# VH-VL binders against MLP-like protein 328 (MLP328): the designs that were tried, part 4

Target 1, 151 residues: MLP-like protein 328 (MLP328), of Arabidopsis thaliana (Mouse-ear cress) (q9zvf3)
Amino acid sequence: MATSGTYVTEVPLKGSAEKHYKRWRSENHLFPDAIGHHIQGVTIHDGEWDSHGAIKIWNYTCDGKPEVFKERREIDDENMAVTFRGLEGHVMEQLKVYDVIFQFIQKSPDDIICKITMIWEKQNDDMPEPSNYMKFVKSLAADMDDHVLKA

## First folded at step 1 (VH-VL)

Design c12 (framework fv_cemiplimab)
Fold by ESMFold2-Fast, scan of step 1:
Structure c12 (fold): chain C 151 residues (1-151), chain A 120 residues (1-120), chain B 107 residues (1-107)
Amino acid sequence: as target 1 above (151 residues)
Amino acid sequence: EVQLLESGGVLVQPGGSLRLSCAASGFTFSNYAMTWVRQAPGKGLEWVSGISGSGYSTYFADSVKGRFTISRDNSKNTLYLQMNSLKGEDTAVYYCAKDYSPYREYFDYWGQGTLVTVSS
Amino acid sequence: DIQMTQSPSSLSASVGDSITITCRASQSISRYLNWYQQKPGKAPNLLIYDASSLQSGVPSRFSGSGSGTDFTLTIRTLQPEDFATYYCQQYYSYPLTFGPGTVVDFR
């Protein structure tokens, strides 16, 4: 069984890459409004809503269980990517490395994708691989698309 | 228990202004989008305006766009509707309502309504 | 804007009857339709969301069906408390729009 790894998935989108990137980059305060069945709250621990290196705390429900996640974000405007580096929370009880990169790519009006890369390392060999968290972040990207299209 | 209490409905003259309030309790107010729906005497329901939980996003029906503004004070658990340039056609009972969950526009709780009459 | 119509505009029924109310959208709204009940002098009450999902606490005699442009609300074995006005509402896109309502009266 692997102790570390990298998961990659692609979520097809109908809303523009620019609108999705703006939401993930600068507008996390809209997440409870948009996808409240997943995300119940987002608060700033340090920085601003749109600052590189901001630290945010997420309150969310994963597999029917309320959890908390604290992350430091990195913004890459050139590649339309936001990286969430895990610091504390339920995820970090299982993993000592948890970095999730959301990249928004639009090749044509009909070819729009959110590429999600998850870089992980377990706390120890007894911990499960974080496939449940990959499923969770994939669902966040997919469900956000419905809101972006309506708004 | 969830409770929504509207206030501010009164008789106003055409061209006048009025602010309605909706006091909310029994749920985490900032986590839910809120809406205003009106009903003219003897008529059906008409959606007026909506606001996201954070207050950042606002939406309006074409009939009120440019005249009405919606806002909220999450520290006071209060929703507002500022109504300007009032017309006779704005005469209605105004309801505030809560979205079922964030983003899902099913209104699971409604206030009792407050009557606004626009007449000389 | 998406226009909603309801048929019939009114109907008369007796306790124990089964009735059907129709709602039509001017364009496809997928499943994004809700049904509300309003009794005289009171605020509306949510009955059904997402075309067919029964709201918690609502009696099972109420059911919804449909997708796209055509939707129905069915009330089986009508009870005295069911005499009310019923509204459909789309939430596929802004602005949100309600149907004109269907009045269900005593026969």
Scores: ipSAE 0.000, ipTM 0.493, lowest interface PAE 16.6, mean pLDDT 88

Design c13 (framework fv_cemiplimab)
Fold by ESMFold2-Fast, scan of step 1:
Structure c13 (fold): chain C 151 residues (1-151), chain A 122 residues (1-122), chain B 107 residues (1-107)
Amino acid sequence: as target 1 above (151 residues)
Amino acid sequence: EVQLLESGGVLVQPGGSLRLSCAASGFTFSSYAMTWVRQAPGKGLEWVSGISGSGGSTYFADSVKGRFTISRDNSKNTLYLQMNSLKGEDTAVYYCAKLEYYGSGTWYFDYWGQGTLVTVSS
Amino acid sequence: DIQMTQSPSSLSASVGDSITITCRASQSISSYLNWYQQKPGKAPNLLIYAASSLQSGVPSRFSGSGSGTDFTLTIRTLQPEDFATYYCQQSYSTPLTFGPGTVVDFR
């Protein structure tokens, strides 16, 4: 079983890559209202909602279990990508590296993909691979689709 | 500075309904999850229900699922618990509490109201 | 659901004593454990969060330790205001669950 790895998935979404990117880049405060069954809260620990290097704390439910996740984000406007680098939380008990990149790519006037890349490394060999977290973040992107379209 | 004031606790017949209110002040109400915790006379604490800061997510203990609903009005800084199909086992002091969390994932009740007594009896 | 147990259910102590209360979880909860104090007729007050972090304003005679399934709350040099009921609470998963409480009575 692998000690580290990279997962990649593509989530087909509707509408504008720009609107989806804006939601993930600058509007995380809207997540509890949009997808409250997944995300219960998001707070700023350092920085602003739209600043590069901002540190945010997420309260969420993954596989029926409430968890917290503290991350530092990196904004890449050229590629319409946002990276969430794990710092603390339940995930970081299992992993010593957890970086999740959401990139939004326009494919047609009404169709986009959200390309999710998860770079991970386990704390030790006894820890499970984070396939459950990949499933979780994929679900966030998919469930956000209708909310972004209505905005 | 932070204050939570519960109201609405009264004597109710079994099968009846009751709504509890919690008036919050001294903090940015919409930024914090809120919860209800109850305590039956002479017994321990039991978590009942929780709600996210926006009100978009709600959680319930199995003992109250389908009978109780939690809601909030952020414009009035007020938390509610709607209690339906009340049973004798629901007799308790109901506390409103503010949820805070800490790095490493710990959720804790940092401020509590004084409680309001609900008695379910014939 | 994660079940919490506390030991002892009650204890008698004198002012100046040092006491220890134990809390056990039915499964590992890492350090996601909090301690509360409740005096008769009053709401609970937070003492310790994240197993060992002392809440602001709480006297340093209170301390918490442990991880996984076994946790302890220690009160050094017991004061008159410390005669109360103490509860542990896990925050690892919903439903949030409390221990049954430990009553600390004056001897």
Scores: ipSAE 0.000, ipTM 0.495, lowest interface PAE 17.2, mean pLDDT 87

Design c14 (framework fv_cemiplimab)
Fold by ESMFold2-Fast, scan of step 1:
Structure c14 (fold): chain C 151 residues (1-151), chain A 122 residues (1-122), chain B 107 residues (1-107)
Amino acid sequence: as target 1 above (151 residues)
Amino acid sequence: EVQLLESGGVLVQPGGSLRLSCAASGFTFSDYAMTWVRQAPGKGLEWVSGISWSGGSTYFADSVKGRFTISRDNSKNTLYLQMNSLKGEDTAVYYCAKDQWRYTSLGYFDYWGQGTLVTVSS
Amino acid sequence: DIQMTQSPSSLSASVGDSITITCRASQSISNYLNWYQQKPGKAPNLLIYAASSLQSGVPSRFSGSGSGTDFTLTIRTLQPEDFATYYCQQSYSTPYTFGPGTVVDFR
């Protein structure tokens, strides 16, 4: 079984890439209102809501279990991408590397995607692969689309 | 009710070793980061060491790095501080404290034990 | 390491007075500053976290303010039980560091 890997998926979107990028880049404080069944809270540990290198703490429900995740983010405006680098939380008990990249790509009015790349490495061989977390972040991107369309 | 009880503090000769324990009750111990903070007689508070909820990450003050080891046994609800190569300046009351939030280390210590006195003297 | 300083080192006040204690960090720590109260022979108690958030069970006469490098703890209408030493602590990064403390005497 693999001890490290990279998962990639594409989530079709109806809302504009620019609006989705803004939400993920600068407006995480809106997540509990937008997708409260997934995300119950998000707080700034360091930095601002829109700063490169900001550290945020997320309270969320994954597979029916309340969890916490602390991450440091990297902003890439040129590629419309935000990277979440895992620091602490439930995920980091399974993984010693957990980096999730959300990139928003619009090729035409009807061809918009969120490309999610998850780079991971397990703490040890007994840990499961993080396919459940990939499913979770894919659901976040998909469910956010309805709220971005309304904005 | 959250309770933390330190034990193990005794008189130790310089260069000696000692293991402190902190018994936790009244909360889900395995969900919270824990810390050790010490206070030398008549002096202020000094942070010593911290450990994540699972034990996967540990942190140390420069003054104890390489000499002290922090560990936990979540099945026994117990936090440990292994102190080696003890020096006179390690003489202090050692407090065990709980981080406020589940599954992360914020460094907001909401509950503290009563402390255990370690004296390093010949 | 981030260094913390407190002012004053000690103060004396009467019951009913309002007092202010200041804390300064050697670099910006955003709002990651906590205040603790310690009574003689006792463990510290968390009063304020994240610069201005009042810990559950702490009387409303305690308040915190500030961000970046300069922080203030205010105690309004001092009570006899407020005789204690007060410490600030940064939680921005490890190693966590405490200020040297401020002794509050009711003299």
Scores: ipSAE 0.005, ipTM 0.518, lowest interface PAE 14.4, mean pLDDT 88

Design c15 (framework fv_cemiplimab)
Fold by ESMFold2-Fast, scan of step 1:
Structure c15 (fold): chain C 151 residues (1-151), chain A 123 residues (1-123), chain B 107 residues (1-107)
Amino acid sequence: as target 1 above (151 residues)
Amino acid sequence: EVQLLESGGVLVQPGGSLRLSCAASGFTFSNYAMTWVRQAPGKGLEWVSGISGSGYSTYFADSVKGRFTISRDNSKNTLYLQMNSLKGEDTAVYYCARESYDYIWGRYAFDYWGQGTLVTVSS
Amino acid sequence: DIQMTQSPSSLSASVGDSITITCRASQSISRYLNWYQQKPGKAPNLLIYDASSLQSGVPSRFSGSGSGTDFTLTIRTLQPEDFATYYCQQYYSYPLTFGPGTVVDFR
């Protein structure tokens, strides 16, 4: 079994790449209202809502379990990408490296995607691969689309 | 291929102002965040300021906050550092550098540097 | 602010030696550390990024390791062109900070 790896997936979107990028980049405070079944809270530990390098704490439910995740974000406006670098939380008990990149790409007028790249390394060989977390973040991107379309 | 060329370094009196420029070529300038790093004579490297590729986000070291501003003109492939209220402690060679970001691996660093421009603050 | 320290501050070495330089962060920075080389009168050059990844074009005698607070740069079989000052730099959080440098001089 692999001890580290990279997962990549594409989530088709109906809402604009720009509106989705803005939501993930600058408007995390809207996540509990938009996708409250998944995300119960987001708070700033350091920085601002739209700061490169901001540290945020997420309260969420993954596979029926309430969890906490602390991350430092990196903003790449040129590629319409936001990277979440894992610092602490339930995920980090399983993984010593957990970096998730959300990139919003318009391939054509009607072909808009969120490309999710997850870079991971396990704490030890007994830990499971983070396929459950990949499913979770994919669900966040997909479910956010409905809210973005209605906004 | 990639080239960065700083200019504008000169002798200025304490309390004065100066604007540095960094001319970029050999890459799509607007796709890269840029940074200024300085080095006082005989001393180590000190990060000064950074700016996103679009120019929307800017960052500063505590030692220069409120005195320096960073900006860019993507139509001219040029990075700027406006330095106000200069102090003797600002005497340094000022380097501009490109911030690489490897999207796939999440790696980033200052991968290309200019040759620097010397700013001397003295009466 | 995250403070970076390096040891030793300077070392004397001969061609063919293997040397190790240490970098310590005042708090955990995970793997978010780069190493740069600066030769006298020249701009710095990137050697290692993300603690252990070798920059394209850099000789394989350079290697980096570590995570958290303790990091090392190793140069095996030192060459004449390796006499320089080496700096570590964290990119875990703003403000970005460099170590004070380690000078590698000819013995």
Scores: ipSAE 0.000, ipTM 0.508, lowest interface PAE 15.8, mean pLDDT 87

Design c16 (framework fv_cemiplimab)
Fold by ESMFold2-Fast, scan of step 1:
Structure c16 (fold): chain C 151 residues (1-151), chain A 119 residues (1-119), chain B 107 residues (1-107)
Amino acid sequence: as target 1 above (151 residues)
Amino acid sequence: EVQLLESGGVLVQPGGSLRLSCAASGFTFSSYAMTWVRQAPGKGLEWVSGISGSGGSTYFADSVKGRFTISRDNSKNTLYLQMNSLKGEDTAVYYCAKGTYWDEYFDYWGQGTLVTVSS
Amino acid sequence: DIQMTQSPSSLSASVGDSITITCRASQSISSYLNWYQQKPGKAPNLLIYAASSLQSGVPSRFSGSGSGTDFTLTIRTLQPEDFATYYCQQSYSTPLTFGPGTVVDFR
């Protein structure tokens, strides 16, 4: 059984990479209104909504269970990527490393992919691999698609 | 050209108070977090305090919590460290340094100002 | 608080040598590790940020590597101006903490 690993997935989305990237990079305050069945709240712990290095606290429901996640983000405008590095919360009770990278890649004028890379390391061998969290972040990207298109 | 100049370091008696200043130039002061780092004679670096660009968030090392306060005047491009209830252990060269955010790296440092706490 | 340790505490080297300094964090700090150089009587100077990114103006003989808890600073072909004290620093969480320093002295 692996104690660390990397998951990669690609989520096909509609519209522009720029609009999707902007939502994830700079507009997390819109998430509860857009996908309130997943995300109930997002607050700034430090920084601004669009700051590199900002620390945010997320209140969300994953697999029917309310959870809290504190992360620090890194912005890479050149590659249209934003990284969320896990600091505290329910996820970090199972993992000592939890870094999730969302990269937005234009494939055609109306089609993009959101490439999600999850780098993880378990607290100990008894903990499960974070496949449930991978499914969760995929669902966030997919369900955000309609909201970004309508904005 | 980025410049940081500390001032205010002097000899003070234990239990006394002192305010340090750091004059900044060459960058948009209000856009960057600032920090104070100290170094006791012959010892290593110790982070003391940090403040966000707006001044809305402040952070302190446990050794100075309750005794020191950090503030900034963005209209004057000046950072301050108010030090109260000074102890011998506070004797150090105090540096101000420029960050990007409160928890980032420090790319520019001042030359330091020496605070000596003794009778 | 995150504790930082450095190894060795001091080393003696000659011009032209290649040296490595290690830094260890008491818990994972991802890549939020910076390296500073301090010469006697002077303020610290940033060398490396984010574990491996070379600060503008710093000679390419300096390099950093590592992630998580273990990090290294390497100086290739040591120059006279490189005899100094080197500090690592984590920027992952407050309070920010520095390693105790590694003194690089002339042999």
Scores: ipSAE 0.005, ipTM 0.497, lowest interface PAE 16.6, mean pLDDT 88

Design d02 (framework fv_dupilumab)
Fold by ESMFold2-Fast, scan of step 1:
Structure d02 (fold): chain C 151 residues (1-151), chain A 121 residues (1-121), chain B 112 residues (1-112)
Amino acid sequence: as target 1 above (151 residues)
Amino acid sequence: EVQLVESGGGLEQPGGSLRLSCAGSGFTFSDYAMTWVRQAPGKGLEWVSSISGSGYSTYYADSVKGRFTISRDNSKNTLYLQMNSLRAEDTAVYYCAKEGYDWPYYGMDVWGQGTTVTVSS
Amino acid sequence: DIVMTQSPLSLPVTPGEPASISCRSSQSLLYSNGYNYLDWYLQKSGQSPQLLIYLGSNRASGVPDRFSGSGSGTDFTLKISRVEAEDVGFYYCMQGLQTPLTFGQGTKLEIK
């Protein structure tokens, strides 16, 4: 159908925006322990855990299927946002553009969200839209909240 | 398979109240922003209110601010519009619609059949 | 508020001929992510609106390829390459870039 698009969603959080931002920005090595049913491993291909421009490789299970995703991240401390730009992996077999932005916003003690923006473009018209990947990343943010609250 | 069904419309006097409901089925309700759009008899489409998938953010047309309240119960897959202090100019068919996701809003790909609200003395 | 202006308001077309509808916004709908937040909807008589085009140029599911959307910033066009009888109805453009979401006044496509 559509060859490109932008998905946006909001995940309400109980843990502070600062703690969530730190986890997504600097502590991806904790993801397998926090949400192991989704993420089985994260390794550094280039850079460090907290480097702007770091390249990481994720091993994960989406819709019961093990997949691999290689991304380059961009850190935006001013807006408390981390962007994951897709480079290689199963997702990139169907998409030639796959950028996911996680922004953490807190207006009050009980008004906290993770805003997820997914910018995508298909390899060709025959590929499905990535709605399943949007549901997946939304579940990562929601499930991480329990672990952040306990930390 | 994916559908929205509105209910709750009717005839009311100026100053009265009505509560509209919109039941969703065939999709993960909490993943999508929802919108109310109305159409007065013989006129075009007018946006009324939107709510994010989580319910965290709500938005209103200036003409309804302070009088209408949009809400959702994701456990029941239902969207609501509480309409207070009704005016004759609120007379319209009210449609609920599923957005692509959240703001910026785009792609209202599923619409309900509409429910009629008539405000007259 | 972003004001959406459509032209023409009435568009009589002979079946098989092309049709074109213009939509102008009072300010740019191009967002920093490179997308134009403009949709096109069709409302047939007695029916709910249906999505035709989203984000400026993307066809919605089930929409024939004779429909196309183009433009960027403040000027947008919906084109129908070969009008069919089933295309009769009111066409609306809509901006979703910021609240309030606003619709154009509508264009009535009718068969001659």
Scores: ipSAE 0.000, ipTM 0.502, lowest interface PAE 15.6, mean pLDDT 87

Design d03 (framework fv_dupilumab)
Fold by ESMFold2-Fast, scan of step 1:
Structure d03 (fold): chain C 151 residues (1-151), chain A 121 residues (1-121), chain B 112 residues (1-112)
Amino acid sequence: as target 1 above (151 residues)
Amino acid sequence: EVQLVESGGGLEQPGGSLRLSCAGSGFTFRSYAMTWVRQAPGKGLEWVSSISWSGGSTYYADSVKGRFTISRDNSKNTLYLQMNSLRAEDTAVYYCAKDLTYYRDYGMDVWGQGTTVTVSS
Amino acid sequence: DIVMTQSPLSLPVTPGEPASISCRSSQSLLHSYGYNYLDWYLQKSGQSPQLLIYLGSNRASGVPDRFSGSGSGTDFTLKISRVEAEDVGFYYCMQSLQTPWTFGQGTKLEIK
């Protein structure tokens, strides 16, 4: 029985890795306009929009249910990755560890991906695994691609 | 429903060529990296080659570099392995496998039945 | 090349008893974001390989919960909590951190 685990998925992208990384790293304020069917709001709790260690609060709809998520982010410019470390919110009622890493990788002109890694640990054995949240964040990355291409 | 079917195996002489095909069905073929793995008679598994979802990145085992070419046709949901300059040590069952990921990082979750390649005179 | 070493190579087990297979890598498989590029596969006689565990500890879809993977860096273990007759076959660990991807030698699990 797994009380903790790591999920990884990859999302193929048409927009450049650089444009996607900038959006996820520094421009979260654009998310409600870009993918409003998923994300209804993003606010800064501490820091700036592009600060390493900034704390942001997300209002979103997952599986038809409105939820709130508070995270502290870590920026890794060398690897073009941004990590969201879960602090509070609906997901944190089920998990005591919820870290999501979005890495943007371009291996060739035709191969651009967003690699999503989710590191999780349940509050207790009775809690469900966070597979629905993995599906959700995968959808965010995929739907953002259309908006990045139009920008 | 999710299925991979290999074809193209057979008997060939050293120095000859064969082209293996792997037809995918029941999943979005263009969305996954694909891999070829072989197994010599009575031996373990050996990775041969991998290709990213778009075909833009290819990888080869040192034993086949310069002789084998991996490719894919996403419009036909088919993976290929062109095998040139065949050697007796290429004799094996060749499996195609679908990776869990788009780029070829880990987790071969769907495998074909395998196709046998025999290289002898 | 990263060398993968399994032990034991032959594992006779009584049905209902637990079984453990060790896998060691010549280099750390731990990525900076905290996941290990280590998979486990099972090949039953006359069949294609099947995925059991990916990224060290994640059970593949349809795999019974009696199978678990653990370990980090260079030391990994596949554990079967209660061996069943259908579990017989060859078990392989595989690293995908660095090309070429390499498999262990395989462990044959047999019912005694």
Scores: ipSAE 0.005, ipTM 0.567, lowest interface PAE 12.5, mean pLDDT 89

Design d05 (framework fv_dupilumab)
Fold by ESMFold2-Fast, scan of step 1:
Structure d05 (fold): chain C 151 residues (1-151), chain A 121 residues (1-121), chain B 112 residues (1-112)
Amino acid sequence: as target 1 above (151 residues)
Amino acid sequence: EVQLVESGGGLEQPGGSLRLSCAGSGFTFSDYAMTWVRQAPGKGLEWVSSISGSGYSTYYADSVKGRFTISRDNSKNTLYLQMNSLRAEDTAVYYCAKSPYRWETYGMDVWGQGTTVTVSS
Amino acid sequence: DIVMTQSPLSLPVTPGEPASISCRSSQSLLYSNGYNYLDWYLQKSGQSPQLLIYLGSNRASGVPDRFSGSGSGTDFTLKISRVEAEDVGFYYCMQGLQTPLTFGQGTKLEIK
């Protein structure tokens, strides 16, 4: 089995890349209201909601299981991308590297793509590949679409 | 030699507290999930609590939730079980056990000798 | 909670004869990764439990090839091809798929 890898997917969304990027970059506090069936809470451990290097703690449900995830984020305004670098939590028990990049690309006035890149490395060979987490983050982007359009 | 050694058991009255310790040696302690399993006199095995290798995730049997706290100090290669509000039904031999994986509790391949907890007036 | 049921609870065997213990779970233990999260443990009198079989069919280090585990989903079997005196004790199945982790009632294997 592969011990490390990179998953890439594109999620088609509606509206403005700028508004979607703003939600993921600066407005994580709105996630429980927008997609409460996935995300139950988000708190700042260090930094601000919109700061590069901020550390946030997420309470969420993945495959019917409540989990916690602590991450440090990197902001790339040039490319409209936000990277979530895993630090602690259920995901990090399975993986020693878990970096998820969300990039927002405008395709037309009303259509965008959220390009998700997941860079991962397992703790050991017997851990499963994080395909379930890729499916989960795809669902976050897709379900956020309706809420961003209303804003 | 890979081994686990429990300590901290004893006699306590209902409502009292005890803290169990489990010292690991011969393996990289922080790489493995750890579990407490108990066995009442003449009875079978009952899972009590588990903790991930990092200590970030903890799990408890419903009978001990809110009363027991599992923790670990990876710098000391030691697992703990803080037992509060003890009940007669907590009387058992308490074993600590090592799992082969950080996030999964299966294939408990190394067990301690156990430490006896007796709760009676 | 996943309930684990063992049968028989008492298993008298003659040395050299085969023995078989069944374990049933109230829910499937087959996970999406293809593994059955079922272990078998042996506890000899006055001793700590020891691992015999993990993930359904994998023999633990140092366990004789007389011991084998089989099954998938909800029905599992531990077989001893030729029982020896040292095999006496209580056998427990355990599911590790979800918390709470649960054990079967135990099967006492004794020489008769």
Scores: ipSAE 0.000, ipTM 0.506, lowest interface PAE 15.3, mean pLDDT 88

Design d06 (framework fv_dupilumab)
Fold by ESMFold2-Fast, scan of step 1:
Structure d06 (fold): chain C 151 residues (1-151), chain A 124 residues (1-124), chain B 112 residues (1-112)
Amino acid sequence: as target 1 above (151 residues)
Amino acid sequence: EVQLVESGGGLEQPGGSLRLSCAGSGFTFRSYAMTWVRQAPGKGLEWVSSISWSGGSTYYADSVKGRFTISRDNSKNTLYLQMNSLRAEDTAVYYCAKDYLGRYSPYYYGMDVWGQGTTVTVSS
Amino acid sequence: DIVMTQSPLSLPVTPGEPASISCRSSQSLLHSYGYNYLDWYLQKSGQSPQLLIYLGSNRASGVPDRFSGSGSGTDFTLKISRVEAEDVGFYYCMQSLQTPWTFGQGTKLEIK
């Protein structure tokens, strides 16, 4: 069984890459309203909504169970990417490394995607691989597209 | 048991104002997006405005943007539509409707419960 | 704006016969999770609209199984396998993929 790995997926988007990047970069306070069936709350622990290195706490529902996740983010404006580095929470009971990168790419005028990269390492060999968390973050990106289109 | 009841319709002059209310019962009002749909006499259905479960996101048809304001009071299980600068073309039966599946989201999955409608007539 | 076009606009049917209504969107309605953001509503004379089908093909609670929705992307169909007298009314398709939400013109189903 692998103890660490990297998952990569691409989520097709209809809303603009710029609006999506702005939402993930600077407007996490809109997430509970936009995708409240996934994200019930987000609170700043340190920094500002748009700060590089900000620490935020997320309250969310994954596989029907309420969970908490604390992360430190890194902003990469050049690549239109935000990285969420896991610090504490339910996911960190299973993983000692959980880094998720959301990159917004316009491949062509008609081909806009959110590229999600998940870098993970298990706490121990008995833990399951985080395929459920990959499914979850993929759903966040896909469902956010509907709200961006409606805005 | 699950129902929506509209009120506040009536006759107004062009340029006037009306406030419509929609009272929900039999479901967890605060959890669902709500929508106003209108129907002019002898015409089809026209979407007017939608509001997210929390009230944080609002959406409007171009014909009413800047004149109408959708809002909700989740403590009273009530949806509102404040209609300002009324025009003759706003004459219609106004229905409120509840989103079916999109709990805790402005995401729209169908309107499963509709009110009986309240009539708004704008004439000089 | 996404334009929704229904055909036919008038549909006379004999009771017990099948009926089909077409709905076409000017843009694809296929999006998040493979869902088509297309609903079907029925409005009987003097009544409020009622939901028949949501997300393209899912029958709403309490709707008889003689009603079905199909299609994906831009072309959608509502089928009634055996029309009953109580099915008379106006049928509307509606997209909720993007603002403004838009309805089709409506199809009047009537008994002949």
Scores: ipSAE 0.000, ipTM 0.508, lowest interface PAE 16.6, mean pLDDT 88

